# VH-VL binders against Protein RESPONSE TO ABA AND SALT 1 (RAS1), part 50

Target 1, 230 residues: Protein RESPONSE TO ABA AND SALT 1 (RAS1), of Arabidopsis thaliana (Mouse-ear cress) (o04515)
Amino acid sequence: MPNTSSSQSFTIFVDGWLIRHRYFVEQLMCASSLDETNRISLEEQQSLVAQFLSHCLQYYQEKFASVSLAGDNVFTFFCPPWFNSYAKLILWVGDFKPSLVFKLTEVSVADLTRHQKDRISSLKSETRRKEREVMRDFALVQQSVADPPVMLAARRVGAVGMVDGEETDLEEAMEVLKAGMAAAMNNADQLRCSTVGKVVEILTPPQAIKVLRTIGQLHLRLRDRDQERA
Key: E = the ipSAE of ESMFold2; O = the ipSAE of OpenDDE; V2 = 0.75 times the mean of E and O plus 0.25 times the DockQ between their complexes.

## First folded at step 19 (VH-VL; framework fv_ebronucimab)

Design v3 (from u4 with heavy chain Q65K, light chain S97N; at its last look DockQ between E and O 0.83; V2 from the best seeds 0.84)
Fold by OpenDDE, look of step 19:
Structure v3 (fold): chain C 230 residues (1-230), chain A 122 residues (1-122), chain B 111 residues (1-111)
Amino acid sequence: as target 1 above (230 residues)
Amino acid sequence: EVQLVESGGGLVQPGRSLRLSCAASGFTFDDYAMNWVRQAPGKGLEWVSGISWNSGYTYYADSVKGRFTISRDNGKNSLYLQMNSLRAEDTALYFCAKGDTYYLFESAFDIWGQGTMVTVSS
Amino acid sequence: QSELTQPRSVSGSPGQSVTISCTGTSSDVGYYNYVHWYQQHPGKAPKLLISDVSKRPSGVPDRFSGSKSGNTASLTISGLQAEDEADYYCSSWAGYNTFYVFGTGTDVTVL
């Protein structure tokens, strides 16, 4: 059975996921454009929010499964082929920075209550703290690349070729690096999901729909390859 | 003292409705998500429903979707569970459970009431 | 999945250590660190023992500890005491569709 590289399986997943994502974004657009008179019911709003959040969560769960269970190359997710060039510039540990949600909230919702603003401010501070923690962990993993075993192996590859035992050491070092990167990425992804979920719970469903619309649209823009051809 | 007190349980016939109440005290009620958890006699715990701090979001177990409605009155520090179309399978001790955080999906249940018994029998 | 899988019963002698497993999937226990443990004595309400896999609330003895590996969370009771005889339940957040799931429960007996 051709070892369809786990990366191919995730790519296939993303293609299908994007189709559904476009549908949800359209639904969010429609729901957010309705006036108070024509607004969908609270239950429908809650349902739409829950479905979209579930949809987003599925992406990161599948991503996690791809790396942790299927053994996909974690490095692919740090430079995803499904992201456009612009997206690659703003990537933080494989995706958008969690704290970006606060900016998106600010531009999407004009009628925040004082209480909501206070909670968002608190959450923002917490999120930024956690971002720094993730970055520290990630940096430690990256520094491990410069560890003597890896560097010695790299030097030897250039000079004499790898001796059989050194190749194994390099492979082991690479596996440790991959595992560390995967863990950092997972932590980042969880922070993304958590932050979005928390923002949603601070907001009313109508407000949340506006924010989620913006998030959804951003995801589409980040994955739109057609912008590179123009 | 932080306390939850459930009420409204009783004996009802299948197809009937019942409303449970939970009175909260000793903490800022609107800073926490609230939940209902039930336990059938001699069985394990089953999450029933959860509600966000401002009632903006409600979630239900599949077993009760479309029949039960969770609500809260933050001014009264009260949680409610409207149970419609009751079935024999709904027979259980119903606990009010406080989340340990502001957010419903990340909360453990740090405070529990003593429960109120609901018996659905013909 | 409607429930997380726990052993039906675990027993130990006073002073021994016992471990209760809680097995879920890659979409709940395996993905999130929102795994919690509850203790329930007969005729009493559940009590939170461990939150977020390994966090111990105030008032919970240090003989209770939590961990997670893969899709399985574990509660360890060290130095088992007679008062530890109870039912133990794990729980996990399981996404927006299922939302919250409990384990099947484990009866801990002190011999």
Scores: ipSAE 0.878, ipTM 0.947, lowest interface PAE 0.5, mean pLDDT 92
Fold by ESMFold2, look of step 19:
Structure v3 (fold): chain C 230 residues (1-230), chain A 122 residues (1-122), chain B 111 residues (1-111)
Amino acid sequence: as target 1 above (230 residues)
Amino acid sequence: EVQLVESGGGLVQPGRSLRLSCAASGFTFDDYAMNWVRQAPGKGLEWVSGISWNSGYTYYADSVKGRFTISRDNGKNSLYLQMNSLRAEDTALYFCAKGDTYYLFESAFDIWGQGTMVTVSS
Amino acid sequence: QSELTQPRSVSGSPGQSVTISCTGTSSDVGYYNYVHWYQQHPGKAPKLLISDVSKRPSGVPDRFSGSKSGNTASLTISGLQAEDEADYYCSSWAGYNTFYVFGTGTDVTVL
C-alpha cells in the first residue's frame, strides 16, 4: 500500500490547524477590543492565553513528529510550501526567528513597567545568544557533508560510477545529515516556543493578549495562500 | 540563608476549608514563580499548583482545580494556598517550592520547605 | 493525574553503577527537555539532583548524571555510596493543560 509523504500529511494537518488558528485570532481580537467595563475576567483572559499557547505547541509537536519521519523530505521543512512566497524569504531554520517576538511586543504593548522592561531586555540577550548557538550547531552538521569520506565517495560517483562500499558510505553520511538537520530544526522550534512562553510570563494577561493577537495575525498573513498568487 | 517555611496545616473535617501559608526569605521573592507540591503519607510527589512572579498566571492539577486557589503577596514575601471543599484524598504533607529559573514552565524546584501536614478525616 | 513510569526499586553494591529510568510520552519527556530529578531521604524534603535532563546543580556530586533517549530519561548513579539510599523522582513539563507531572518514584537500596 502507498504511504503519504510526511510533508504532505503535515500540510493536511496545517489546513485544520489554520482553521482553529483563525478562531483563536478572532477571540484575541475580541478580548483586546473590549473597554475596561466590558472586559472579560482575568481568569478568562489567562485561559485564552493558555489555550492559544497550547494551540501553538500542537503545531510544533506535530511538526516534530513529521520531521522525524520525513526521510528525504526533511529539506522541504526548511522551505515549506505552507508559507507564502514573502515568508519564505525571511525564514530562520525553517520558521520565524525567535527574537521577532521582542519587536512584536514593542509594537503591541505601550505600558511595560520598569521591571518588565528589565526582564525583557535580559531575555532578549539570552535569546540572541541561543540563536547563535543554534546556528553554530547547524553549521557543524553542514560541515559533516564536507568530511573527506563523504567527498571521496561523491567524487567517485561523479567520475566513474559507484562501487559497493562507497555508495553505502554516502547513504550513511546522508542519513547523518538528515538526522542532524531534523535535530537543528527541533532545537530552533524549542527556542521559538520557550521564548514566546517566557515573554507571556513577563507580561500581564491583558498585555499578553495584545502580543499574541499580533503574532497570530502576522502568522495568518504569512501562511495564508490568499496573500500571494496561487 | 534561603528558606521557605510552611504553616497552616492541621486536622479538618471533609468539606471544610484551610489556608496554607509559606514565608520566604533569603532571595528576591517577586522575581520567581512559586509552587505547591504535596505528598500523601507513604506515597509519591504530586504537583498541586503554581503561580507566576506577578500573579498573572496560575495553574492547577486537575485533582484540585476549582477547589484550591494559589495566591501570593510579594510585599510580604508570602505564598498562599486556599483549600476549599477538602476531601480525604487531600490528606498530605504540603511543600512550598521555588523554581530554579524565573519562569514557571521550565523550572525545576531547587528550594523546598519542610512541609505542613493536612489531615482530612471525620 | 498523569504520571511518569519509574521502576519500583533498584539496588546495587557500594561502588557499582545503577540507572533509574523515567518513561513518559512524546508529549512530555519525549518532546521537552524540562526533565528533572529529585532525591528524597526518609522524613526529609526532596532535593534537586538534576535539571534539564543532564545539568547538575552546585553541590551535587559528579557521580550523578542524567540523559534522555526517546521518551525515556535516565538517572545514573556511578560509584554508589551508602548515603545514596533514598527515593528518587523524575518530573517533566507537559504543556499548559497538564503542566507538571512527577514520576512514580524509585526506591534505591545500597546492598
Scores: ipSAE 0.811, ipTM 0.914, lowest interface PAE 0.8, mean pLDDT 87
ESMFold2 (binder alone), look of step 19: mean pLDDT 91; pTM 0.936

Design v4 (from q2 with light chain S95G; at its last read DockQ between E and O 0.90; V2 from the best seeds 0.87)
Fold by ESMFold2, fold request of step 20:
Structure v4 (fold): chain C 230 residues (1-230), chain A 122 residues (1-122), chain B 111 residues (1-111)
Amino acid sequence: as target 1 above (230 residues)
Amino acid sequence: EVQLVESGGGLVQPGRSLRLSCAASGFTFDDYAMNWVRQAPGKGLEWVSGISWNSGYTYYADSVQGRFTISRDNGKNSLYLQMNSLRAEDTALYFCAKGDTYYLFESAFDIWGQGTMVTVSS
Amino acid sequence: QSELTQPRSVSGSPGQSVTISCTGTSSDVGYYNYVHWYQQHPGKAPKLLISDVSKRPSGVPDRFSGSKSGNTASLTISGLQAEDEADYYCSSWTGYSTFYVFGTGTDVTVL
C-alpha cells in the first residue's frame, strides 16, 4: 500500500474525532437545556466538562504528534482541509485565535459574578499579550526565509541548475523553517488549550457547559463543510 | 507570611472515617486552587486530590476516587479532606499544598504545610 | 497510581554536577510543560525547586536548572553542596483523566 502522509493520517483521525465530537455536543446540549428538576447532578456536570476537555486535548495531542513526526509539509496544517473555506479565512496560526473564547463566553453566559468578570478580564489581558508573543516569534521564523544564506542558496539552484551542495543547503534551510513553524504552531495550540482550561476553571460547571456547547457547535458548523471540494 | 496548617490526623481503624482540615493565611485563599498530597512512611509523594477556587471542579487520584471528598470554605480560609472507608494503605503524612498560579492544571506547589499523620490500623 | 520514572539514587562529590531524569509519556511530560521539581529533606515538607520545566522560583540557588527533551525532564545540580543531600521528586499534569502524578523520587547523596 502507498504511504499515508501525517497530514492525511490526521485527516482520517479528524473524521473519527468528529463523530465523538457530535456525541459530546449532544450531551452538552442536553445538559444545558434541562430545567432544575431534571438537571443532571453537579458531579455529572463536572464529569461531562472533564470528558469534553479531554476530547479536545486528544485532538491537539494527535495534531502535535502528526506535525512533529512526519517531516510532511507542515504548511498544510496552516490551511487545513479539515476546516471549511469560511473557517480558513479567520485562522490564526492554523486554528482559531485563543481570545475567541472570551467572546464565546460573553454570548453564552449571562450570570457571571463580579469576581468571575474580574478574573476573565485579567485572563483576557494575559492571553492577548501571549498572542502577540506567539505572533512575534512566528514572524521571526518566517523572516528566516529571507536571510542571505537561504536567498543565495535558492538563487544558485534556480540560476545554475541543481548541484548537490547547493540543494543540500536549501534543503537544510527548509528543514529549519519547517521545525520553527511547527514549534510556533505548537505554542499557539498550547495557548489555545490553556486559555480554554482557565476559562472553564473560572466558571461554574453549569456556566462552563454553556460555553463548551457553544464552542462545540461552532466547531461542527465550521468543519462539516470541510468535506466539500476546496 | 504565607502559611498552611493541617490538622485532624490520628489513629483510626480500617473502614472508619476521618476528616482533615487545612487553615490558610497570608494570601488570598479564595483565588487559588488547593491540593492534598500524601506520603506513606518511607515512601514517595502521591497527589491525592485538588479543588478549584470556587469548588466547581474536584479531581481525585484513582486510589482514593469514591472514598475521599475534597471541599473548601473560602469564608474560613480552610481546605478539607473527608476520608471514608479508610484502608491500611491510606496510612500517610497528609500535606495541604497551594499552587503557584490560580489554576489546578498548570500549577506547581509552592507552599506546603508540615502535614498531619493519618494511621490506619486495627 | 501512575508514576513518572526517576533513578532510585544518584551521588556526587562536592562541586560536581549531577543530573536526575524524570521519564513520562508522550501524553504528559512529552506534551505538557507543566513539569515541576521538588526537594525534600528528611522530616521536612517538600520545597519547590523548578516550575514549568526550567523556571527557578525566587530564593532557589542558580545551581539548580531544569530542561526537557522528548518524554524526559531533567534536573541538574551544578556545584553540588552538602545541603543538596535530599530526596528529589518531579511532577507533571497528565490531562483531565489521571490529572496529576509525581515521580518515583531520587535520593541524592553527597560523598
Scores: ipSAE 0.822, ipTM 0.919, lowest interface PAE 0.8, mean pLDDT 86
Fold by OpenDDE, fold request of step 20:
Structure v4 (fold): chain C 230 residues (1-230), chain A 122 residues (1-122), chain B 111 residues (1-111)
Amino acid sequence: as target 1 above (230 residues)
Amino acid sequence: EVQLVESGGGLVQPGRSLRLSCAASGFTFDDYAMNWVRQAPGKGLEWVSGISWNSGYTYYADSVQGRFTISRDNGKNSLYLQMNSLRAEDTALYFCAKGDTYYLFESAFDIWGQGTMVTVSS
Amino acid sequence: QSELTQPRSVSGSPGQSVTISCTGTSSDVGYYNYVHWYQQHPGKAPKLLISDVSKRPSGVPDRFSGSKSGNTASLTISGLQAEDEADYYCSSWTGYSTFYVFGTGTDVTVL
């Protein structure tokens, strides 16, 4: 059986994950639409939040595992086939930008306390700093494409075969590149997860549910290909 | 000085309830997640429960889920652990532990109390 | 409750280096850097020794260091001293279901 590529395997996972995701989004929608009188218990809210966060975490953990095994297919994760064309325009290191969560929070929650605003502001600054760090690391990896072994190979495209040893050098360079890219991806994903988790902890459960709803809905929109197929 | 002081431990029969308290001082209490950790005699550390700064989120170990309730009063700089349906296996020294960050999930425990002993015995 | 796996005991002579391993899974130790180390002397409360895999709190000697590779975190004690004789525990965040777990603990003996 042709060894299913890591990206293909992950795509299959995502298909199943999306089914569960839709269910969670519906639950979040329902929970967020309830007035104060009909609001679900704190325990139920906490449970819903925890379950959804766990669901999201599972996605990135599975992605991490897949990326680690992807080899040459690691590049596919930077332009994922599981995202629609619109999503591809706004991708940061293969997914949504972590700091986007703050904008989503702003539009989802109208009743933030001063304390919450201050904490969110602090977290935003921290997150942006970490985003820059990820980008710096990623940029360094990208620059390695210009390394002599890679450039030599590029120059020889269409020319007579590589000299003995040059192929080895190229392979090594490519491995370094792939490893660096995988690391950057993983770091970015961890930042995504941690940022969402931190935002949630700043918020009350009702507020968090609204934000998570928005996040969940956005994920669905980024993955919706039905309009592209029509 | 940053300090945590546990109280409320004692001898109790199985099935009974006990409430532990932890008094915090020397730091801004509502800026940190708080936790309970226990240690059975001669055994290792076991995380019991954690609570976020605003009490919005609570988490429990499976071993105590449904029986224990963590709560806090930020106005009193106090952490609580309501323990219901106590079992012999709950016998332990219970530590109050402060998170080193605002956030519960990423926090290490940088400050510990001396613990309060809970003994569950018939 | 699942625990992180530590060696039961580690021993060394004064001045030697010892390493304690803490093994979890790809969903805890292997995924996040939320691994912490605690030192506990007999009859005392635990003390934070290392946070976030390798961060050393103020007051902790530089002879203590932390690292992680794969699903295993490690605490290294260089220049082992008599006062280092204690129990050592790792811990990790494990996700939103189990949330937090300690290691099985390691007894460090100075020979």
Scores: ipSAE 0.901, ipTM 0.962, lowest interface PAE 0.4, mean pLDDT 93
ESMFold2, look of step 19: ipSAE 0.817; ipTM 0.917
ESMFold2 (binder alone), look of step 19: mean pLDDT 90; pTM 0.932
OpenDDE, look of step 19: ipSAE 0.875; ipTM 0.943
ESMFold2, fold request of step 20: ipSAE 0.810, 0.813; ipTM 0.914, 0.916
ESMFold2 (binder alone), fold request of step 20: mean pLDDT 89, 90, 90; pTM 0.929, 0.931, 0.931
OpenDDE, fold request of step 20: ipSAE 0.898, 0.896; ipTM 0.961, 0.961
ESMFold2, last read: ipSAE 0.821, 0.813, 0.805; ipTM 0.922, 0.916, 0.912
ESMFold2 (binder alone), last read: mean pLDDT 90, 90, 90; pTM 0.932, 0.931, 0.931
OpenDDE, last read: ipSAE 0.896, 0.899, 0.900; ipTM 0.962, 0.961, 0.961

Design v5 (from u4 with light chain S26R; at its last look DockQ between E and O 0.85; V2 from the best seeds 0.84)
Fold by OpenDDE, look of step 19:
Structure v5 (fold): chain C 230 residues (1-230), chain A 122 residues (1-122), chain B 111 residues (1-111)
Amino acid sequence: as target 1 above (230 residues)
Amino acid sequence: EVQLVESGGGLVQPGRSLRLSCAASGFTFDDYAMNWVRQAPGKGLEWVSGISWNSGYTYYADSVQGRFTISRDNGKNSLYLQMNSLRAEDTALYFCAKGDTYYLFESAFDIWGQGTMVTVSS
Amino acid sequence: QSELTQPRSVSGSPGQSVTISCTGTRSDVGYYNYVHWYQQHPGKAPKLLISDVSKRPSGVPDRFSGSKSGNTASLTISGLQAEDEADYYCSSWAGYSTFYVFGTGTDVTVL
């Protein structure tokens, strides 16, 4: 049985995940459109929020598992085939920038309390700081590509071919790079999940549903392959 | 001094209800998520329930889901656990536990009460 | 998973180092750094020892340290002292469905 490459496994996962994601987005849309009189119960709102957050978390957990455990090529996630061209323009370390959630919150929720605004502002500052940290780490990893061992190997590949020992060195360097990239990506993903979770906790369930709807819709837009055909 | 004081424990028969209370002092109560953790006699710790700072979100262990209700009154610096349909398995020392952050899911429990004993027996 | 796996007991002599493992899954210990350690003396409430894998709260001696590798977190007690005899519990956030999970607990005995 051809060892379906770990990358294929994740792709299959994403396909199934997207089906569920569409369902959740529809539910969020319905829930957010209801007036105060017809609003679903608080318990139902909480449940919907928790389920959707779990759904989103699952994506990043599987992503992490794919790279760290299954040995999938981490580079694939920096140019994911499941992202459309637009998504590729706004990618930050393999997905949307965590601080984007704050903009989405602003456009989704009009009735934030002063307390909520203050908390969101504080969280925004923290998130941006963490984003910079992730970017620094990521940049360091990228700079390692220019390290002498890699560059020497690259030069030799073009001239005389790799000598037996050089191939091993290049492979090792690539593994270090991959590991570093995977770590940075994981940190970014955790920051994404954490930021969304924190925003949700600052908000009321009705407010959170609006934000999560917007986030969910954005995810669909980023992953919609049909937009490339238009 | 930061303190949590549990109350409301006692002996109850199976199927009955009990309400636990936790009084908080020494910190800004609405800046922290709050939790209930229980420990059966001679057993380990079991998380029971958690509530966000504004009561917007509540979470329950599967073992108590649908039977227990966590709530809080920030004006009174108080945490509550309404326990319905009590079972023998619910016999435990119940601790009130403060989160160390604003957010429920990221919190460690940095402050604990001394606990209140709940015994469910026929 | 209802509980994280810990050894039932660990023992050491005064001045020695002991390590307690806490094993979870890729959905709890293995993914997030929301692993915490608690110490509980007999008849007392638990006390936070380590938060977020390796953060030591104020008042906790530097003899206590935490780490994580894969799905396993570890608490190390260096320079074991008589007062360290207690039960130790790990915990982790385990997603929005399970939310929090504790370890099975480890009895540490000082010989």
Scores: ipSAE 0.884, ipTM 0.952, lowest interface PAE 0.5, mean pLDDT 92
Fold by ESMFold2, look of step 19:
Structure v5 (fold): chain C 230 residues (1-230), chain A 122 residues (1-122), chain B 111 residues (1-111)
Amino acid sequence: as target 1 above (230 residues)
Amino acid sequence: EVQLVESGGGLVQPGRSLRLSCAASGFTFDDYAMNWVRQAPGKGLEWVSGISWNSGYTYYADSVQGRFTISRDNGKNSLYLQMNSLRAEDTALYFCAKGDTYYLFESAFDIWGQGTMVTVSS
Amino acid sequence: QSELTQPRSVSGSPGQSVTISCTGTRSDVGYYNYVHWYQQHPGKAPKLLISDVSKRPSGVPDRFSGSKSGNTASLTISGLQAEDEADYYCSSWAGYSTFYVFGTGTDVTVL
């Protein structure tokens, strides 16, 4: 049997991760607000960016490990309990759409050079193509497993008895679907991480700190507990 | 033709410094992240350091953190490695390497120089 | 310093296949598809053979192939030829702290 505790263990991980996340968001806010005489060095800004990106990667690496163990729990990762109720309604493959980062960059950074704009435009096109590929590959998995349930339904309608092995075919179809869902989520998460990393690398450290602050603040708002809303 | 040419290696005593250079040609240098990789005699490859296209981000192997500084001059199509507080274990052939994409973290190294030898010996 | 584990040496006769393993962790080979393979002849710079687990650059013969399962990537050389005698290294991206790691290297001998 799959270890059904993987999503619950990940929820415990997220609680600790969110404490560290608040700390990093505070550092990003501080770094972006300092005046010229108090501004931290570019090397310190580079270090903060690397630390925050590592912190974000830790989330997705732990999620990947948890999803790989999930079995039936993989469905829970598409509507995760560690997101608040509003966030669950707008998720794309269990988390934010990778291309959201481009809008967040537009609202956070006002001083992009033409070269940076051109690279971001190319990356946006690449990212949207890869988003469609994730959805297409998942749809192909769904199609590949639909035939056994359809065959069982057709046999019931035709008044033909069950053929030996058809119950095993449904079990195999469910396993293929679970594996396909886990693969789709991992591919989506890889695209999320890659896209943010590429946007950051196109930007200067001061620009990246503003974008990462915005991303970090959004993450907090969409992961805050529902009971605080009462 | 795409080419990377390292220079600045030599024999140095422990505790001293060297500065390596890498001259690039045949591609748009300032679009790409660049890397240094070293190989001790008879040993394997070790990634040393990388720098983003605009010098905005630099990364270092733990073994050289705090002692080495990577830099680039996009106006001169040149990559540099300042190596301070050299140790015997820094003895190696140092390669300059270009990624097959624009980015540090996703790239394989598709173009390599021939290397410049650094020997640290008392 | 982290490194990816490869066998010290592998050998085969001309025309045979050999497989070189590259074992990392959940934080590099196990997580990322940024696993690459390099060939290095004595006295020469490394040459990229395989990128992104299985992608073959232009000019690399199709007898070289790559794959990954779990924390282990594999390079397979089918139809060994004399010029394949060289050292082979894998590499992986390992996040923003460790960044890049190389494998320990494998000496391929053609008998």
Scores: ipSAE 0.799, ipTM 0.907, lowest interface PAE 0.8, mean pLDDT 86
ESMFold2 (binder alone), look of step 19: mean pLDDT 90; pTM 0.936

